VH-VL binders against q5slc1. Designs and how they scored, part 38

Target 1, 112 residues: q5slc1
Amino acid sequence: MGALRGRWAEEEALRFLLGKGYRLLWRNRRTPFGEVDLFMEKDGVYVVVEVKQRASARFGAPLEAITPGKVRRLLQSARFLLGRDDLPVRLEAVLVHGTPKDFRLEHLVLEL
Short names: E, the ipSAE of ESMFold2; O, the ipSAE of ESMFold2 at other seeds; V2, 0.75 times the mean of E and O plus 0.25 times the DockQ between their complexes.

## First folded at step 20 (VH-VL; framework fv_recibokibart)

Design ad4 (at its last read DockQ between E and O 0.81; V2 from the best seeds 0.80)
Fold by ESMFold2 at other seeds, last read:
Structure ad4 (fold): chain C 112 residues (1-112), chain A 121 residues (1-121), chain B 108 residues (1-108)
Amino acid sequence: as target 1 above (112 residues)
Amino acid sequence: QVQLVQSGAEVKKPGASVKVSCKASGYTFTEYWMHWAKQAPGQGLEWIGEIYPNSGDTYYAQKFQGRVTMTRDTSISTAYMELSRLRSDDTAVYYCARDSKTIFGDWFDPWGQGTLVTVSS
Amino acid sequence: QIVLTQSPGTLSLSPGERATLSCRASQSVSSSYLAWYQQKPGQAPRLWIYDAYDRATGIPDRFSGSGSGTDFTLTISRLEPEDFATYYCQQYDYSPWTFGQGTKLEIK
């Protein structure tokens, strides 16, 4: 009964990750370094998850790199939210391909 | 260097069609999505749609759905945008622009020089 | 679709002054999914800032991007004569991609 309008892809990504045993800590959290979409925990490891929606299918494209600036800001944001910089943090992506009525998810662990 | 070179200006009558070309050089044409945007005289930018040259897959903004067709010819690294049933408010400069090649990004760099399409009765 | 509203429509300033250009989104946009473009009359737009904060290659450090959520800002710390142009923001959080209507930065 939840509406999928607005930030629908993020809602689907969250539902998907919760079903995989991830635990949500923070959502859409602003920091001095940017905004984190989903800050989660899995098997004792903190995870920053970034969600990206594209209406075009995009499944034929090869894996693309994350920019160094974005990596830096996501890690800095994680440290800010944790209040410390000595814990391991994993970066992940959920790519949402399509539209609310017809979409597919691709879940990626990003190299650090 | 990466460059997008568009076809020349067009003058069309209402009801006609126009096909604008965008020739890419300096990069692997099939690896980057290509976008098209409209800029009416004295106005801002409006996104029209996108095409992936490798597959030919497209997605169009709702406003242009049914009147726009995007295609490409990978043998000459050229993208095309065709706009049909032209009307006076289609008078604008039309740009092609290359998407970024990153997992999260969809910014546009570079842009073509633009093609002026004038629709006059 | 996400509507981007820029303000002011026109900003009249002199060289040496600080400029602040605003872009407001109709819904929250990830701070990484916003770009800025500069356009001069008769020219194509040029990428200026991407991922809200990162300058494109060759863009002077007097330009900076900031903001998150629904409010984003392009700041020019000290205006140079070549900076007078129209600036557009663009979001790539949710398809379809959209642009703001532009802020024209003109010499006073």
Scores: ipSAE 0.797, ipTM 0.922, lowest interface PAE 0.9, mean pLDDT 91
Fold by ESMFold2, fold request of step 21:
Structure ad4 (fold): chain C 112 residues (1-112), chain A 121 residues (1-121), chain B 108 residues (1-108)
Amino acid sequence: as target 1 above (112 residues)
Amino acid sequence: QVQLVQSGAEVKKPGASVKVSCKASGYTFTEYWMHWAKQAPGQGLEWIGEIYPNSGDTYYAQKFQGRVTMTRDTSISTAYMELSRLRSDDTAVYYCARDSKTIFGDWFDPWGQGTLVTVSS
Amino acid sequence: QIVLTQSPGTLSLSPGERATLSCRASQSVSSSYLAWYQQKPGQAPRLWIYDAYDRATGIPDRFSGSGSGTDFTLTISRLEPEDFATYYCQQYDYSPWTFGQGTKLEIK
């Protein structure tokens, strides 16, 4: 019981993206290169979505790029899950700002 | 070089308050969240809370809610943590630590050298 | 909150041996949202591994991080005298951020 409720931000992110017309292919999928939170598809494009929760009031703060190591592992994981490496994959983030009773979502497309 | 330098050791009586400072240098103080952690003698690390120096926004662990106040002075690149109504189990080393600035990361690097607060009657 | 439990509490080994330090989470943690710190007596913690797998700058390649779901490991392939210290894991998947209670790695 506790484990399902403990990952509340991922569920809210999934609900949000489904409402935006994204399709879920896999979630919480382990690969040799790490774990992918949400692997989705939108308008014929494969999308790796990583979810990050922070309880503090971080909405609107400047965001720096993800680390090169994490980019590499997410892309390698996508290629592993697709079984091929010749398809474009988009990286996206859903930042969940706040707590279960009071939160806001920020949806970003990551440019490397 | 990036550095966090904390104020010196404090000895306090139960019921008093203590305010620990953390002076940052070598980076843009307002761009990184600052965290505070507690380490009681012979024990592990416990997260207290965080402050964003640019806005002054804070978030505290439930255990410390109502007793801790985090502030900052951006003109001198200094963060503060004040703990009130001190009791003997508040005796600990208190650390400030800088958050990562990445979209997904919240690891801490660097840490201040620590400030020993001793609460005794 | 996510509770991290490290085992063993104390690990007694000799230089040259392989060390395996465990960190187990009370719920699944993304393998990229976990860090490890080294702390020696009288010193502040130092970042050692971030994003579960990446060594911080200057950390020797005998250190590696790995993990799956709720189970994360810090491995030291060949212990050197300077490696004897206490190691803490920390999660940053869900607020509040939490640390494991530490594993003290000491000379046998």
Scores: ipSAE 0.795, ipTM 0.921, lowest interface PAE 0.9, mean pLDDT 90
ESMFold2, look of step 20: ipSAE 0.777; ipTM 0.916
ESMFold2 (binder alone), look of step 20: mean pLDDT 92; pTM 0.931
ESMFold2 at other seeds, look of step 20: ipSAE 0.781; ipTM 0.915
ESMFold2, fold request of step 21: ipSAE 0.775, 0.794; ipTM 0.918, 0.921
ESMFold2 (binder alone), fold request of step 21: mean pLDDT 92, 92, 92; pTM 0.928, 0.934, 0.932
ESMFold2 at other seeds, fold request of step 21: ipSAE 0.788, 0.789, 0.786; ipTM 0.919, 0.921, 0.923
ESMFold2, last read: ipSAE 0.768, 0.789, 0.790; ipTM 0.919, 0.922, 0.922
ESMFold2 (binder alone), last read: mean pLDDT 92, 92, 92; pTM 0.932, 0.928, 0.928
ESMFold2 at other seeds, last read: ipSAE 0.789, 0.784; ipTM 0.922, 0.916

Design ad5 (at its last look DockQ between E and O 0.72; V2 from the best seeds 0.75)
Fold by ESMFold2 at other seeds, look of step 20:
Structure ad5 (fold): chain C 112 residues (1-112), chain A 121 residues (1-121), chain B 108 residues (1-108)
Amino acid sequence: as target 1 above (112 residues)
Amino acid sequence: QVQLVQSGAEVKKPGASVKVSCKASGYTFTDYWMHWAKQAPGQGLEWIGEIYPDSGDTYYAQKFQGRVTMTRDTSISTAYMELSRLRSDDTAVYYCARDSKTIFGDWFDPWGQGTLVTVSS
Amino acid sequence: QIVLTQSPGTLSLSPGERATLSCRASQSVSSSYLAWYQQKPGQAPRLWIYDAYDRATGIPDRFSGSGSGTDFTLTISRLEPEDFATYYCQQYDYSPWTFGQGTKLEIK
């Protein structure tokens, strides 16, 4: 039984954000523009959260840019899910470093 | 301009070791994770593991743990993969490939030209 | 470990036809962390599509990626002679990274 179980990193990311006072609206929602991992709300701001798992030792490394295509699709998905474009929306990442039995989380607000 | 050039084909007997090199040019070698993949004749691709040239940190797929060692020499921008205790099902083309440098991406571009390792009696 | 199963194993078509190559994952691949590679005999794989939808530099717009969840597709709207090759999908949602076994696109 050595295989990674299910979508464990997303579950840990969700648990972590709920503990920080985020409210879950939807998860794994398909839109015409792609799939959104977690769509949440915090203090009147809608938040698209993308989760990324890596087993390698990458915790605390300098971060690189998000691709323009991914930014576009995430924002279009948020507008689709909300049905309007005049509400505040933020992009965030939860990087999950490690394996189900030994992992660390890194939570980031992404510059657009 | 960005290029990965691998060492030449090798023929080995069962039980031996092989060390494949991958020389990088046209970019900052220490800024990108380097990956290795295996392609047995007529088969698909299988990920072996990765190394970060700056720190030397590695992570290996479970199947190869204990038999593979990845190293690098930053002075000559070269990554290495050594596979020990070779057996016949290790016969394959081995590729190095550069990771993307993005928050969410781990696609591979470019790839080295491949190194054929043949294990036979 | 996410298993990617490509279908069909071999697809025989003529230039000018539309090709549809399927990649199915054993669990959802969230955020469409999926790439496609083209490989011709004796050559290394080449990045073709990343993030399920985005063409790599220089890739013709007759190639498009689509899908989400467990089902992903590479579509070639009108086949050119140079498009006949083997195509592999790759996921980077959960480590270890895995590849499909390939679809060989060959001339009928």
Scores: ipSAE 0.772, ipTM 0.916, lowest interface PAE 1.1, mean pLDDT 91
Fold by ESMFold2, look of step 20:
Structure ad5 (fold): chain C 112 residues (1-112), chain A 121 residues (1-121), chain B 108 residues (1-108)
Amino acid sequence: as target 1 above (112 residues)
Amino acid sequence: QVQLVQSGAEVKKPGASVKVSCKASGYTFTDYWMHWAKQAPGQGLEWIGEIYPDSGDTYYAQKFQGRVTMTRDTSISTAYMELSRLRSDDTAVYYCARDSKTIFGDWFDPWGQGTLVTVSS
Amino acid sequence: QIVLTQSPGTLSLSPGERATLSCRASQSVSSSYLAWYQQKPGQAPRLWIYDAYDRATGIPDRFSGSGSGTDFTLTISRLEPEDFATYYCQQYDYSPWTFGQGTKLEIK
């Protein structure tokens, strides 16, 4: 069961994070500010996780910038989902490099 | 300023090959993926593939696999797309475009001016 | 691969009117991985909106992007003569990247 062919990279990212002790709160939640891929919790901290798939050979590239607009919308979405704005929220990325049959994951904490 | 300047229009017969060039300026050529897209007359845009100029790594849309080859020459900041075994429905404007180079983004900015390739018997 | 279907194919309106251009995806395009481009005859496409909602530099605020999941919209609140062009959406959620077939916005 599940989205084995559709949003496969997100499923792999979720499996990976669950294995690292993250707890899933919501997934694919729509808010007035956009859709959140994975909203999770780890060690008492709420985490917005964005998943990005690329088939090309991009593994190991230096950390790249995230746009200010995307940061703002992800934080707005987190606060909407929590119903409060006084809790710390961390942004993370799971970059999925490759195709369903041959991929690698890169897990990053994004500095705000 | 960032610019992509493409080679001039080409007229080819069916069965021939064409190689379109895209010269980059105003940025570090090896830092950004370069994409190629096709626009047939009166039609929309179709993604062909991408190349990373530093490594030469490529990825092609399945429709073009086996007929397209993307290369580059980093010494002159130029990307190339070669399309072989041309047929009439390859008549189109071909664009190069630079990737956004962000963690999550793959929008294209800027685009080259386009190269018209006409395949006519 | 993700197919993007734009509607209408052609939209005929007058300056001063509101325009709404639709882009529908064959599967969810999550995380707002969607861009819009404007193209005028004889010119290359130009980046207009990125990440579904963000205007590229120099794009007037009468343009706005909205939507999520499978349905995305480009809205022009009051059409100016310079806005008549063809608009394309593009997704970058899953490789290969794909474009919609375009909506031609023309003078009525």
Scores: ipSAE 0.762, ipTM 0.912, lowest interface PAE 1.2, mean pLDDT 91
ESMFold2 (binder alone), look of step 20: mean pLDDT 92; pTM 0.927

Design ad6 (at its last look DockQ between E and O 0.82; V2 from the best seeds 0.75)
Fold by ESMFold2, look of step 20:
Structure ad6 (fold): chain C 112 residues (1-112), chain A 121 residues (1-121), chain B 108 residues (1-108)
Amino acid sequence: as target 1 above (112 residues)
Amino acid sequence: QVQLVQSGAEVKKPGASVKVSCKASGYTFTDYWMHWAKQAPGQGLEWIGEIYPNSGDTYYAQKFQGRVTMTRDTSISTAYMELSRLRSDDTAVYYCARDSKTIFGDWFDYWGQGTLVTVSS
Amino acid sequence: QIVLTQSPGTLSLSPGERATLSCRASQSVSSSYLAWYQQKPGQAPRLWIYDAYDRATGIPDRFSGSGSGTDFTLTISRLEPEDFATYYCQQYDYSPWTFGQGTKLEIK
C-alpha cells in the first residue's frame, strides 16, 4: 500500500499520449546532450516529449518559458537520435500536477 | 536585487513551537513559489516544503507533515514556516529559497541567510 | 524518492588542479533535472549550475556540468582559491526534491 514506482509520472504521460494516437519510438534514451524522456511520432512529425512532475497544486498557473539552453539540448538530442538534422521535430511537454493518488495532466506544444 | 532576509536565531525547549520569517524584496513576491530547507549541524540539505504566496497553497515533505505550517503575508512580502512539537533533532539552520519559475525548473535561485533554531532540553 | 549520492565525500586539491565531483541518482533523472549549489561555511547555498549544464548568472566558465541518467558530474578545469567550498547536487525530477550529502572541496 502506498508504494510509488520510480517514474510513475512518465508512465501516466505515456499512457495519455498513446491514447491520443501518438506512437512511441524510444523512451529514456541517453544522448551526449541529456536524456530524452519520450521520443514519439504523430502525423508524420517526430516529437520530443519532456515530462515534469510536481506534487504541489500548479495546474492552471500562467505558462512559463522553457529556457533557451534546454530547447537547444532537446533539439540536439533529437538530431542525435535520428542521425540527421533535416526532419521535422516538435517539442512538447506533459506536466503532471500532483501525486500518484491524485494528479492531473497538462499537455503543451512548446514553441521554437 | 532579489533579497530574502530571515528572522534571527531561536532557542526553544522540546515540545515548543518556532516560527521563522522570510522577508522578500526586489521581485514580485506573489509570482514565485517559496521553499524551505533544513540543514542540521554538519549535515546536508533537506527539503521541507513549499508555499505559493499568491494562493497560499502548500505542499510538505512527508517527514514534516503534521508538524510544519507554511504561511505568508502578501502585504509585507513575508513567508513564514512554523514547526511544532520540537525535538532535539530539529536543531538546524532553516533556509527559505525562491523557486526558479520556469516550466521545467525547480532549482532555487535565491536563498535567505538562514535561521538557527536550537532545541535544548 | 530519488536519493542522490555524491562522491567523494572530501576532495583535497591545490589551486590550478582540475576537480571532478560526482553525483549519482538512485533512478534516472530525466531531462537533466539537476542543479548544483556551492556553500561556504556560515553562508547560504548559492545556485551554481542548473539543468545539469547551464551556469547560473556570474558563474565562470571554468565550471561545467555534465552527465545524464543516473550519473552527473561537476568539473572545475583550473581551481581558484575561491572555489574551495562544499558542493551539493539537487534533483527536481520527482517530488520531493532531494539533495546529495555534499562533496567538500578543500585545499591540500
Scores: ipSAE 0.733, ipTM 0.905, lowest interface PAE 1.3, mean pLDDT 90
Fold by ESMFold2 at other seeds, look of step 20:
Structure ad6 (fold): chain C 112 residues (1-112), chain A 121 residues (1-121), chain B 108 residues (1-108)
Amino acid sequence: as target 1 above (112 residues)
Amino acid sequence: QVQLVQSGAEVKKPGASVKVSCKASGYTFTDYWMHWAKQAPGQGLEWIGEIYPNSGDTYYAQKFQGRVTMTRDTSISTAYMELSRLRSDDTAVYYCARDSKTIFGDWFDYWGQGTLVTVSS
Amino acid sequence: QIVLTQSPGTLSLSPGERATLSCRASQSVSSSYLAWYQQKPGQAPRLWIYDAYDRATGIPDRFSGSGSGTDFTLTISRLEPEDFATYYCQQYDYSPWTFGQGTKLEIK
């Protein structure tokens, strides 16, 4: 209960992605460029996954793209964690809409 | 040139209600969540809640649930916050603020000028 | 809910000095979901830093944000007279969104 109350949306996002065949490599890893929520692998491609929770009923609302600064920092963090910059890296989001008792997940691939 | 213009100061007695307006211009009003925040005299900011003008959907901080109602009129690009059963500790400046329209962000990039609500009797 | 505690409450410095303002969270605020606002008396808050590190449009590069986890910092490398104001941090990691109580940066 304590763990679920803490970073519950991240736990649900991880569970969801594991169920889709993603493999977890690192979690909540700090780098000189920021912190990566979930660093995963799927079908030979490394994936940086960022998790965002909102309690409001936002499923279906229009959203803008990711900010340039965040894209830069996520890519820099991925390359830092891999120790190289020549491997495929994809950015993805898991949006968690709602509260621990009533939520929906939205899984997105982010265009760079 | 995004601008949020709020209604003027209000003086109310305990037990009354107040409705503060926030008129938006310079952007598509229905595309951005609008937030409301409270700042008691000499104190910091406290988040009250949010409304999505397109749908009218709201979410309120637990402390204000049951006393706050947020609405909007999309025909005049105006958001409203109504606070009922006023008491002396509701005396504060109330701000409307626009949410960022980004996938991960909920910072407030534009703010209204604030509306002073004074509760006294 | 995530409680943000700012320190010091008041910071008295002179123009030209370096200012360091702290924001500490009651639980980890991951993924850079933290913003800073500046407020002067009689005015609304103004967005200063978003995503912990990014300056809002028009904000001078003497302002920088840093930190992760529970500890975040706003640094002003060389104070200018216009920088004396109150600064608030805000988290948007988990609802409800919360603000710190502010640090008043005042001229010595």
Scores: ipSAE 0.734, ipTM 0.911, lowest interface PAE 1.3, mean pLDDT 91
ESMFold2 (binder alone), look of step 20: mean pLDDT 92; pTM 0.922

